VH-VL binders against Probable pyridoxal 5'-phosphate synthase subunit pdx2 (pdx2). Designs and how they scored, part 20

Target 1, 248 residues: Probable pyridoxal 5'-phosphate synthase subunit pdx2 (pdx2), of Dictyostelium discoideum (Social amoeba) (q54j48)
Amino acid sequence: MEELIEENNIKIGVLALQGGFKEHVEMVKSIKHCFSECENKYKYSIIVQEVKSVSDIKKLNPHGIILPGGESTSMAIIASSNNDGENIFTFLKEYIKQGNFIWGTCAGSIMLSNNVDGQKVGGQSLIGGLDVLISRNYFGRQIDSFETKINLNLKFSKNNNNSILLENFEAIFIRAPAILDVIDKENVEIIGEYIVTKKDGTKEKVITAVKQNNIIASVFHPELTNDNRFHQYFVQLVLNNHLIKIKI
Short names: E, the ipSAE of ESMFold2; O, the ipSAE of OpenDDE; V2, 0.75 times the mean of E and O plus 0.25 times the DockQ between their complexes.

## First folded at step 8 (VH-VL; framework fv_refanezumab)

Design d5 (from a1 with heavy chain S31D D100G D103Y; at its last look DockQ between E and O 0.01; V2 from the best seeds 0.00; counts 0 for: pae E 10.6 > 2, placed apart)
Fold by ESMFold2, look of step 8:
Formats: C-alpha cells, structure tokens, sequence
Structure d5 (fold): chain C 248 residues (1-248), chain A 121 residues (1-121), chain B 112 residues (1-112)
C-alpha cells in the first residue's frame, strides 16, 4: 500500500481569478499514479488548492502553479486589484525565476509569453518568461471553437531521451491563441503542433504547446476533457524537480 | 516611412560615459524589438543585444553584459545605449536596428545611420 | 554561438559579370517546425549603415533589384549578383537569426 510522507507532498496551486480553475483542480485531483518510471521508487501525495492572491500562494508554498484560461486583460486587472500592495504577476515572475514550475493554458499561455502578436500593443500586463511569439486571437475569427486530435511529444529533459508520445490526444480550442514562432530555440522545446488551412487556402504549421525549462504553455484546454495525462505530465515535472532539490 | 535617427558623433575620454539615442518614426515603436550592433574601425558587425520595446526587457550578448545598458523612452519612441567606463577599444560605430515583423523575424530590416563614438586614450 | 564563415574575403568582378558569395554556418539554421532558413544578407557601402537585401535565405526585400538572389539551405548559402553594376561595390554580410544573431566576417566586392 502507498504511504503519505510529509516530504513527498506535492503542492499545486491553481490561480482562481477567472476561467476554468475548478476544472483544473478536478483534473489534478483525478491523478492516481505518476508516470510509469516512478511507480516503484517513491511514496507521494498531491495537494491542490485554489489561490487568489500573493498571500494565498505564500501560505500554500506550492511546487507548481497552473494559470487557467480566461480573458487575459481581465485577469491582469483582477490580479492588480486584489494583491494587498503586491502585484500577483510581479510575484509570479520572481516565482518562475526561482525555478518553480508554472503552466499556462490558453490565456495563461499569453500571460507567460514575452512577445504577443496582435491588432494593437500596449497596456496589458504580462508575467513573461516564455520566449515565444504568441498570437492572441489566431483561431478565434472564423473558427470560434473546435475539437481535434493531436499528437503531443511530452519532454522531460532537453535531450529528449525520456520523451513520451501521446497519440490522438483530444485538444479543445476555444478562441485559442497560437504560438507563431520560438524566439529562444535553444531552450524552448516544442510539445505540440497543428496544421491550419488559412482563408487564402495556404497551409501553416503552428505550435500548440511548449516547454521552456520550468515554464509550460498550451493553447488548448486539457481540463475540459476526460484525459488527465497532460496534468500528469505537469505534476511529474514538479515531482522530478522537487526530488532533485531535496537531495541538497 | 520607417526611420531610425541616431544622435550625433561623440568624442570622449577614457573613463567617461556616453548615451546614444535612436529615435524611431513611421511605425508602432512597441511592436518591434530594437537591436544594437557595433562596428569597430576596419572590423565586421557585432550584435550587442536587443531590447523588447513592449516590455522593456533587455538581452545582452556575452561580451556586452557589464558596461552596456539598453533603455527606452516609449513616450518619444526612443531607444538608448549607455556605455560606462569607456575604454579605447569602445571606439566604434554603434547602430540601432529594428527586427522585422514583430519579435519573431530576427532579421534587421531598418537601420539607423550609426553613431561614431571615439575614445581618445 | 553559431559561427558564420563567408568566402571569399574579397573578390573583383567585371561589370556585367556574375558575382557569387558563399556563407557557411557551423550549425543548421533550418528550423524544422516552420521549414524556414533563418538567414539574411546585407549590403554595406562605405560610410553607410548595412542595408537588408535578403531574408529567409531567398526572399528579396522590397526595392532590392532582381539581379540579387539568395539560395541554399541548412548550412550552405549563396548570394548571387547576376549582372554586376558599379553601384554594387560594397561589403556583403550574411547573418543567421536562428539563435542569438551572428554575422559573417564580410566579403568585399570590387569591380575589376
């Protein structure tokens, strides 16, 4: 039987300002097993909580944070309004720099990006750290939302030795952004891609999920499916990082 | 239409500092990163780094991480290069150059006229 | 960093003749995700800033004469001037932007 050990409690915060934070919490709660490499080595448990402020994050002291989708401008305004003198996005920028893990979905991906392609630039607060170019409303004009099956190449290290291929993963796109280019090609690893037929009939490959060290971004909504394997991936990355740190 | 106009030549003594300006016009300043490129006399082009005009975050090439500072004044669409503790080897022409099509392109489609900084040792 | 090596360092070509400049990178600058070569060519005349000629290895910048063309992929690239004119006397640089930008050492083109 599995045993709980305090040193192996993996704490995941879900930013609960707007969007699908409850769905993310349920997906993390549904994780019963680590990926197969960990089955025989460790006892651990997963603690997941909603966080709404810098104070909430400090109290939980999470090993990783999920940024749900929503409207990114609204999320930035809410984050500034409720921070008790601390901007939650500024705090999260430091959280990332300390090597803690963060995963943004949809609008969360936009907030993590260093570069945003759009109709106009200005005013919107971003967390940054992810060195890609993202287009805010790439899919939203003529194709409001859609579901499709994609392949995801889950990467655990830069050398790709332990990559896991998820074939035919159900991806739900809701007014989704797309990653148009990777700026830091040395450190940004591509997890998912999709081929789009544009209005002029030409085809374009866009990026749907990436990993840059401790930053994960996906433009689709895995929390709205019955498949928790992307959440398992994130939790496994957090666990691996925790295990390395406690050996110090 | 697109123009990058740099400040005039500078003659400086070792140990002084200099601040080169690059004023942009004809486009939305915050949509395109600004790069700085050095060309010493008789030498080729050296990329010094760039600054994201949307966020103000600079990135420096390895050789330019100490005495060189990029900054912005977005209210007047101007990028700045400041060099502290000038050395004779800093004598060069300094160019500002805009990256093409947002931050993703990486080629340099418009260049300033260059600013000669001369450091007399 | 990716090292860019041009050849030759200098060449002299008669008016109306074809000029060819080569550029080699120490690593591939072809990004498989978008199938693009992250390579540009610049012309620099004496006392002037560099001017963009070609990007994505083979795409001519607007206003650049048709006699300029770029070719190649991966690690090997070529700038060709099909019929040299007097105004083409300059130093030519290749540049990769696959990673942090680096330039070739330059090729000085003169009229024989």
Amino acid sequence: as target 1 above (248 residues)
Amino acid sequence: QVQLVQSGSELKKPGASVKVSCKASGYTFTDYAMNWVRQAPGQGLEWMGWIRTYTGDPTYADDFTGRFVFSLDTSVSTAYLQISSLKAEDTAVYYCARVGYYYSSGYLDYWGQGTLVTVSS
Amino acid sequence: DIVMTQSPDSLAVSLGERATINCKSSQSVLYSSNNKNYLAWYQQKPGQPPKLLIYWASTRESGVPDRFSGSGSGTDFTLTISSLQAEDVAVYYCQQYYSRPTFGQGTKLEIK
Scores: ipSAE 0.006, ipTM 0.562, lowest interface PAE 10.6, mean pLDDT 84
Fold by OpenDDE, look of step 8:
Parts: sequence; C-alpha cells; structure tokens
Structure d5 (fold): chain C 248 residues (1-248), chain A 121 residues (1-121), chain B 112 residues (1-112)
Amino acid sequence: as target 1 above (248 residues)
Amino acid sequence: QVQLVQSGSELKKPGASVKVSCKASGYTFTDYAMNWVRQAPGQGLEWMGWIRTYTGDPTYADDFTGRFVFSLDTSVSTAYLQISSLKAEDTAVYYCARVGYYYSSGYLDYWGQGTLVTVSS
Amino acid sequence: DIVMTQSPDSLAVSLGERATINCKSSQSVLYSSNNKNYLAWYQQKPGQPPKLLIYWASTRESGVPDRFSGSGSGTDFTLTISSLQAEDVAVYYCQQYYSRPTFGQGTKLEIK
C-alpha cells in the first residue's frame, strides 16, 4: 500500500508466554479488510509481533495487546516477571489505564476480570479492569473441550448504529472459563452468550465475550479456527481508537 | 485414568544418540505441558525443561541446552526426549511428568515410570 | 534460578513419631497477587518415580494420607508427617515453580 499514512499503522502485540500465541499472530496477519467504513476512508497497515517481556512491549509500543493462553497462563507470566525484573502485571495495568486496547482469551479473560468465582472476596486480580464475574474452568466441570456455534454482536461504537451480528461463529472451548455475570451493566457490553446444557440436563446461560471500553475478553478460542472476524473486530477497535487520538 | 508410559531402558555407547518416548493417556494431551526430569544414580531430581504440548515450543534448563531436544507427536499423544552425543555423565533415569495445572509450568502431578539410560564404553 | 535447600539431608524417626523436613528457598515463592506459595513436595520410594504429595505449599494431592501436611510461606517451608508409618520411608523433595522449576537436594527419611 503505497498510500499508507504512517500515523495509521496499527501495531498489535501478542503475549507469547503461553497459549495459542502463534495462532493469534497468524490470525492478525490474515486480516485484509475492515468491517466498516474504515477501509474506504483510511489507509493503514497492521504490524503484529510476539512479545515475551515488558521490554518487548516497550520496544514495540503496541496500540493493542492480545493475551492468549490457557488456564495457567498467569503462571507463565509470573515466571517471566521474575526473570525480567519488571512485573508484567503492573505494566499491563498501566497499559490499560492509558487507554490502550487489550484482548484476553481464556486465561487472559480471567486475568482481566475484577472478580473471579471461587476466590476470596476482595482478592486481588492479576491485571483486572473488567467488571465481570468470571468462573475458572467453568466448562471443565461439564465438558473438557468442545466446539459449537455462537452468535456474536460486534459493536464498534457505543451506539447500536454501527454493529455487526456474526451468526453461527465457530467457537472452540478448551476447559474454558465462563463469564457468569456483569458487574457494571452500564459500561460492559455483552458480545456473546451461550446456553450450556449441563450433564444433568439442566441449561444455563453464560456470557462468552464482553467489551468494556478498551478491554475485550472472550472465553473461547477464535485463533483455533479459520475465522478471523473476531480478530478483525479487535484490530478495527484499535484502529478506530487510534484514529480518534490522532484527530483523523 | 491419567497415565504416562515411557519407553524401556537403553544401553548406549558414548557418542551415540537415544530417544526416549513418553506416551500420555487418560487426558487431553495438548492441554498440559510436559516436563522432563533427570535423576542420576543416587542423586536428586534435576529439572531439564518443559515443552508446550499445544504449540510444541520447548524450554530448556541452562544445563540441558544443545544435546537435548524435546519433541512431540500429538497424533499419538507422545512426548520425546532425544539426547545426542551421549556421555557417561548422561547415565540417569529420565522422567516425563505432566504439569498439574492447565497448560503451564508448575507442580508435576503425574509421572512416567522413568527410563534408564546407561552410557558405557 | 531459585535455589532450594532442604534440611536435614537425612532423618531417622521412630514409628509413630513426627517427622519434620524443612525447605528453604533463596527467594520468596509467594506471589502477592494471589497470595499463593508456588511450592510442592514429592515422595520418592526406591525404584519408583516421585509422587506429588503437596502443592501450593499446603494443599494435599488427592489420595495422600492426612498425616502428611505442608506449611510455611515465603522462603521457609515444612513438610510434616504427624505419625510416621513404615511405608513412609522414602526420599522427599521440595520444588518451587514460582520461576523455572528447581528441586531441593532431597531428604532421606528412614525408620529409627
């Protein structure tokens, strides 16, 4: 793209300590289009890179970060922090406060949640920022791993005027957590829900993905599919925010 | 039932190579990282490293770089340890062990029975 | 790497008596964010692989007898067998997994 405006280049970091970080990188690289008017109005490129440390993040200076991983991703982060001398959790907290976008998948979603089911009341979140109640390994109680189709309502603005409904989106759950409740019902947007049939035949509705300002969380693994639309959604959010910041 | 079954004992000469297998069953292989631990005769446990079973990415301890290679065959839920250019000092029992927490490094909840590798002239 | 040091190297205890094994880490293995100690204890009998006894410093693995208990926090940890049984003769290892895993040198427990 010869007509690229340098200010419109979007940099995405993928935390590469645990989980399907390679798959996330590949998904982001596969993005060629926007969902909305951004494709027609703006010329941009996407730079995606694996980041393994605070130093890497600082060097890349990404506009958005993807937190991939399974249930134990937090442990990997802890281990990394011990080696680097700088606590990555503290860094990411500040990163979020600065208005940069972050997307947590599975374990990442847990780390971003202010409330984790089964933890002591008032317990400290690893990163925090997302006002939801999330249950660790919720689906592991029922089914270890499964694939299903879910609907996702992607909102690009606070107004319902710019939203896309993805029907029958392939969702892969791997010993997945589940968002049980939204604490801040005013500011947390529900992107997806799923009705779970438990082993005893009872049904329960769970939330599969949410957005609160610059924080996105999903309990399923879109990176394990051939459908990059959720990644597109994330990148477009990052892009839109970036364009606002540069007053374009 | 979670089980890790390792290949049988090996007798090798110095300079040779050996490949130890660890077959997992009773759980989703790619959901848990696999560790390798060495124990020389009469000695303690030495962590060699671990491999992310989902991505295939290995991490080696500082003392186990170069001649030691972790690999996977996910189609048969098997992890492998290959040691090249064997030395007498490599004589030990090698264990595969599963991380007890989902897809991470941590405590090791299930162990293989161990594979004795003897290196002698 | 975090160095794990056990004490004593060997211990002889009479049947029915309390056995205490200590483990010290060169750095704290307590994570302030979740208030968990990344410390495990293993039992290894001759000719057998190690067996997980305790994780998170004080949580017993399923199937482990109640006489086994783990305590401590930060850098100092203790494995206690309240009443030693004949089948408890083994080498015991502590292991930290706060960072790259490291084991203590082991403590040989024998019957006096």
Scores: ipSAE 0.007, ipTM 0.506, lowest interface PAE 10.4, mean pLDDT 87
ESMFold2 (binder alone), look of step 8: mean pLDDT 93; pTM 0.953

Design d6 (at its last look DockQ between E and O 0.65; V2 from the best seeds 0.00; counts 0 for: pae E 7.4 > 2)
Fold by ESMFold2, look of step 8:
Structure d6 (fold): chain C 248 residues (1-248), chain A 121 residues (1-121), chain B 112 residues (1-112)
Amino acid sequence: as target 1 above (248 residues)
Amino acid sequence: QVQLVQSGSELKKPGASVKVSCKASGYTFTSYAMNWVRQAPGQGLEWMGWIRTYTGDPTYADDFTGRFVFSLDTSVSTAYLQISSLKAEDTAVYYCARVGWYKYSGYLDYWGQGTLVTVSS
Amino acid sequence: DIVMTQSPDSLAVSLGERATINCKSSQSVLYSSNNKNYLAWYQQKPGQPPKLLIYWASTRESGVPDRFSGSGSGTDFTLTISSLQAEDVAVYYCQQYYSRPTFGQGTKLEIK
């Protein structure tokens, strides 16, 4: 006899405090295929919901969470003042430590970073966990917003055998941060880079996306495009992690 | 042309303070972190830490937390090292050095001429 | 902290001969995501500040003579001077910048 094919619900939460959470929900809903084509081994469905509180997160029990872009100070204020009385950022610190997947876009990437260039003592609260140096509004100081095509080297494990190159991915930068440096080079993998030509003609390489184990960060807004491949990437990482856990 | 010009040699008594300056020219000062490196007489190089020139946020090597303070005056593109409660063991040449292309972590592509601080009773 | 150990501590080499200085790190300084070795070499002549020679393990800084070359990867690195000149009398330091920077103890190069 053949083994029954198990059906798997992949649950994605989108933090709906502020920013582009609706666009992220629609992008996740648009995913019809995964990168690895897992269909013959496991059936799966994707469940995506907005989450606004710790209670919402616990009810959904998501395998992964997306932190949308927006205004990071406003998001920190809202997170500390939610009706449930529990700080969402404090909960998310533990969520990450337990190995659950999280992806921050734009302001979401700032909130995940351990080191923020220009962070004042007593400044906004952060979730942390991602060991990079990020600069707020890096591209906003250069130009307010722009669109360009970049290559993304999607990493699924630390070895080169598990990566996929996305060529000519449309990247939308809106007053975007930039990752200036990787602090924990043993665990942080560079997914995307961009060469900036500054007004004085000098060139500067910045990092636009990274992965540190279960933490993914990108400084651009894939949710504002017609290209769901970065959302597919995140969902694939979540699926892979879920499949490993149910086998153990 | 990138140039780092440090203040002159200092002769100090134990317990005094000293402030070494490092004036940068020929590049955008706030785009590159400034490092401080110590070299005791006849000894090797010891990284003391850096200061992020955009923010003024210092990072100190473990052995240099306490009596050593990095600071900036960005209006004159100058970094400072202040050493308080000087001890004889602080006798050394102190260098400022700029980080290279990777401005927050990297090799040190331009160095000041060094400032000899001598602490004698 | 990544400990950098140079060998030998000193050496004497005849003019025109090859000089080889080794540097070993206690941990790999190769960042697999960009495939770069975070290793630099400096020259310090008597009475002068250090001068950058090599970065990324093998890239010569501009203005450095081509007799200087760097090689190695991971934990083991070599600075080579292919034809020693009198002006090359100096102390040579390796430095990692994979994490918080650390220097080797230095290698004193003299003319034999």
Scores: ipSAE 0.049, ipTM 0.622, lowest interface PAE 7.4, mean pLDDT 85
Fold by OpenDDE, look of step 8:
Structure d6 (fold): chain C 248 residues (1-248), chain A 121 residues (1-121), chain B 112 residues (1-112)
Amino acid sequence: as target 1 above (248 residues)
Amino acid sequence: QVQLVQSGSELKKPGASVKVSCKASGYTFTSYAMNWVRQAPGQGLEWMGWIRTYTGDPTYADDFTGRFVFSLDTSVSTAYLQISSLKAEDTAVYYCARVGWYKYSGYLDYWGQGTLVTVSS
Amino acid sequence: DIVMTQSPDSLAVSLGERATINCKSSQSVLYSSNNKNYLAWYQQKPGQPPKLLIYWASTRESGVPDRFSGSGSGTDFTLTISSLQAEDVAVYYCQQYYSRPTFGQGTKLEIK
């Protein structure tokens, strides 16, 4: 087994306070392939670790962080922050500003959004950075939880030349939020959409996933499926960014 | 048929307050955002902001912060615009208008008849 | 905010002739994700509220006569009345809703 160059090690942190953090870790561990030419050009390893505090994150010094979902996730994070001298939200804000990658799932997507329905005008986002309008527990108003198939358009570069369309991707929604609108239409990429049929029979299109620079958000739970392609997408983005930084 | 009916003309003194109403009918009130548009005499249209009818969350344009307040009474499918500390320059026709696309953003497909607010000493 | 500029400010056209109104945006209002132009046209007659004519740059609102058409993409848009009728005398506004909504200054259309 050829020794991997240390510079090619990708480190992923999974915030392990609440939600499907174990499942996310397992999904990342299951990644064996790249979507692009990276397999032929670069030898790399993926290191994934659960992180529970700012101290853990600093110790790991990850290139990317996954924020798992759950209605109580935000509360858990708040509670954790109160116990530590350093506020995890403040840390993550800076983490994002430094250009590190972050992916929020379900409740994690809400925390990353600049605009949340139901918040008072002028209300502050917990973490912020994502220029979208998101509705909390959108699907809870229609269907508590459900599974369906959605299409996802994965872009690896700003140029449309390197994109992959995932058709009929299994998507699990659990009292899920919904992205209602993109505020910054220049910089926010829509990854997925879904047509919701309401109880009264009317249909409404919602956004299921987005990417803005180093911020990714999804309202569904890919970690609860056997399909690791969305995790592969995230890791690939992190890898590409890392390789650029080291001028490989 | 979709209809937006606004309250009648108002004559106010500087420093006073006014509250304009916009009653909606013919559709599900909470399914479409409501916009407010100002038009001074002989001038063009100015977007003031919108209110999300499902959540009650208002968004104001930069020039319409502070003295302008959007509110709702969903029980009677009515949107309100309140202007406090009225100035002479607030003299205008105020329109409510429904978003025609999705819920929260888009073109304005239905308009109220407008409410003239005159501010004079 | 995106600035909308109409031209001309006023226009006089003979009955039965073509009327053309232009609208320019300070930045593109074409959304790449859905390939739609977030641009609308309105007609306002004296003492009346504006009436929606065109949305998505080229789609006519229900009930709008066929003589009205919208064209353009990105930053340059045009409202065309193929054969001017007496009832078409009004002020016309373009409006973008790509970001926070903004209107053009309006174009007054009169009969020559």
Scores: ipSAE 0.024, ipTM 0.517, lowest interface PAE 5.2, mean pLDDT 87
ESMFold2 (binder alone), look of step 8: mean pLDDT 93; pTM 0.951

## First folded at step 10 (VH-VL; framework fv_refanezumab)

Design e1 (from d4 with heavy chain D57N S104Y, light chain R100Y; at its last look DockQ between E and O 0.16; V2 from the best seeds 0.00; counts 0 for: pae E 6.0 > 2, placed apart)
Fold by ESMFold2, look of step 10:
Structure e1 (fold): chain C 248 residues (1-248), chain A 121 residues (1-121), chain B 112 residues (1-112)
Amino acid sequence: as target 1 above (248 residues)
Amino acid sequence: QVQLVQSGSELKKPGASVKVSCKASGYTFTSYAMNWVRQAPGQGLEWMGWIRTYTGNPTYADDFTGRFVFSLDTSVSTAYLQISSLKAEDTAVYYCARVDYWSYSGYLDYWGQGTLVTVSS
Amino acid sequence: DIVMTQSPDSLAVSLGERATINCKSSQSVLYSSNNKNYLAWYQQKPGQPPKLLIYWASTRESGVPDRFSGSGSGTDFTLTISSLQAEDVAVYYCQQYYSYPTFGQGTKLEIK
């Protein structure tokens, strides 16, 4: 019988301009199963590739893109100096608008933000789309890198109707930004938070990960750990979106 | 001690311009956004907008997107409100007030003493 | 914009008695992701600038006497002064900061 009429390849691009893109590729390759037990009548596989240009992205035609950590100013310069005829950041703005999934880590989260505290007039190019206020180098040079355990409330739909709590997730912060505030509280959901002890001993809460529909941002580096569950989360979101589209 | 000291009262004719200053002291100026709030005589408080003191990026409330301009001089920790083409209805006390720079929208923890601008023909 | 409506517009309360001021927002100012109500209260004494009393709906600002308290959630909020003193004669404003800030019209509190 004609039982198998679809091929469902979940294609993930990792933007390979600068920074930790190889670690992201390896984390996606390590995914053995879907986060939410994907035993279903659909057949699919996970394909991950580095992408370095608009041409690479178009050739792969990915369902989701990961923007790695690194130095955000350097990445913006490289994206603008590309000789393919299109600025990568301009292309990614449209990619997001079309409903494709994107996840920015560390510098990648800065590039996705609509409002960057500490960005001066005429500053670096951004992709935008995420309605948060982010601070570029919140943690300062005196505590440039640290590791800690955080709780992550992984959300698949609005209002926690479909969420999974990850307790004691290892979060690695390297010259990390912090999400200071959510601007569009209707559409942005908080995935993770952390209480910071400032230099003067006072404490404040910052946001470490958010989801706005098809845009995911985290300020920590899950790709530098042995725990691929945040990568599983992103792939699950991409898969869920793909399944919705093909059912229409 | 946190302090916001505003410039003195102004008496202006319609069509003129005025520039109100708000000098901050006792804290790191670029760690807080500066808000402007209007209070017409006998009336309530009206948020005009804010300016982010590190970047100089202003945000204006809808009713204040024309003749009202926010600016800064970071070297003297001072925020400015300039009102052009003054009208009688601009007669009000204008307050500066700060919000934590880590907030897109927030509560106003310290206020200036206010500057009365009177527009009379 | 979120419209903030206070009630009453004016009230008179005897010294030592309880004063209650209400504030209603045209939409919820509770952000479910952090479970915070984005609401503040201000006191403006005659001839003075406004002074912050309460933020996050119920948190007193440093130096504010404990006779001032805030309560409520979502769209309905209350400022309570448990034992009115002479220095509490003022106009009181609520303000939301869930989105672009807006203020209530004010409530004038007088000694009866």
Scores: ipSAE 0.098, ipTM 0.673, lowest interface PAE 6.0, mean pLDDT 85
Fold by OpenDDE, look of step 10:
Structure e1 (fold): chain C 248 residues (1-248), chain A 121 residues (1-121), chain B 112 residues (1-112)
Amino acid sequence: as target 1 above (248 residues)
Amino acid sequence: QVQLVQSGSELKKPGASVKVSCKASGYTFTSYAMNWVRQAPGQGLEWMGWIRTYTGNPTYADDFTGRFVFSLDTSVSTAYLQISSLKAEDTAVYYCARVDYWSYSGYLDYWGQGTLVTVSS
Amino acid sequence: DIVMTQSPDSLAVSLGERATINCKSSQSVLYSSNNKNYLAWYQQKPGQPPKLLIYWASTRESGVPDRFSGSGSGTDFTLTISSLQAEDVAVYYCQQYYSYPTFGQGTKLEIK
C-alpha cells in the first residue's frame, strides 16, 4: 500500500502465552491495512507484535490486543500472572475499560465472557467485560474438532449502515466453546451463528462470534485458515477507532 | 436456602459516606451477579448496577456513576455498596438482589431485606 | 436504555374481581433467537422487598398463586390477577432484562 504514514501506525498485540498466537500474527501481517479494497482516506501501517507480559504490552502500547488460545490458555495466563509483579488480568480489565480493542478467540472468548455456563470450578471468566453466556468446550461434547462454513455479519458500527456479510466463511472449531446467549441484547451484536446437530438429531443454534463495543469474541479459529477477513475486520475496527481519536 | 441479609439502617449527614453490606448464603456466591436497587421513599425501583462476583467487575447505571462503588469480600460472601458525598436525595432503601444465573435470566429471584439510608442535616 | 411504562399508576379493584396491570417497553424485549420475552413482574408489599412473581413474561415463580398470570409479547405485557385477594394489595413492577435491567414506575393496587 502506497503512502503509508508511519506516525499513524496501528499497533496490534497478540498475547503469546499459549495457543495459535503465531498464526494470529501471520494473519495480521497479511492484511492490506484495510477491509476489501482499501476504503480509508489515509493509509496506515500495521505493527503486530507478540506480547507475553504486562511489561510487553505497555512497551508496545497497542491499539488492540488479540487474546488467542485453546483450553490451556487460561491456565497459562494464570500462571504468568503469578510470576509477574503486575497481574495481567487486572491489566487487561483496565485495558478494556479504557476503550481499547480486544479480540478473544476460543479460550480467549471464554475469558472475556461475563458468564460461563456450568459454573464449574475455574470455569468462570477471568477477565470479563462481554455480556454473553458462553459454554466451555460445547462442541467437544459432540466432536473434538471440526470444520464448517458459517455466515458472519461484520458490523463496523452499531447501526447496520456499515456491515459486511461474509457467507460460507470457513470456520475451524477445536474443542470449541459456544456462546449460548447474549445477556445485553441491546449492546451485544451477534456476528455469527451456527446450527449444531446433536447426536440425537436435535438441532440447537449457537452464537459463534459477537461484538460489544471494543470487545470481540469468536469461538472458532480463523487464524488456522487462509482467510484473513476476520482479522481484517478486527484491524479495521481498531483503525476506525484510532481515526476518531486523532480526529481525522 | 438462598438468603441475602443486609446491614442495618443508616443515618448520615450530607457529605458523609455510607457502606451497606449484603451477605449471601445458601448458594455459591461467586457464581452469580449481585445487583443493587435503590428505592426512594414512595418511589419506584431503580436499578443501580451490578457486580460480577467472580471477577469483581462492576457495572453502574448511568445515574449511579462516581459516588457509588460496588465491592466484594468473597471470603465472607458479602457484597458492598458504598456511597460517598451523600446527598439528601440519596435517602432511600437500598436492596441487593441476586440474578439467578444472569446468563439465562436477568430477573432478580432473591432480594435482601433492604437497608434504609437517611441523609439529613 | 429500554424504558418501561406501566398503566395505570394506581388501581382499585374489588375483592374477587380481576385486576389487570399493563406494561409497555420502549422497544421489543422479545429475543428472536430463542423466542423468549425478557420480562419479569414483581410484587412489593409495604415494608418488604420486591418479590418475583413472573419471569419470561408468563412463567410463574415457584410458590406464586395460580391467580397470578403474565401475558404479552414484544412490547406489550400484562399482569393479571384473576381474583383479587386481600393479601394482593401491593405495588407491582415490571422489569425488562433484555438489556441492562430497567423497571416500570410501578402500579399501586388497592382494594376498592
Scores: ipSAE 0.026, ipTM 0.528, lowest interface PAE 5.5, mean pLDDT 86
ESMFold2 (binder alone), look of step 10: mean pLDDT 93; pTM 0.955

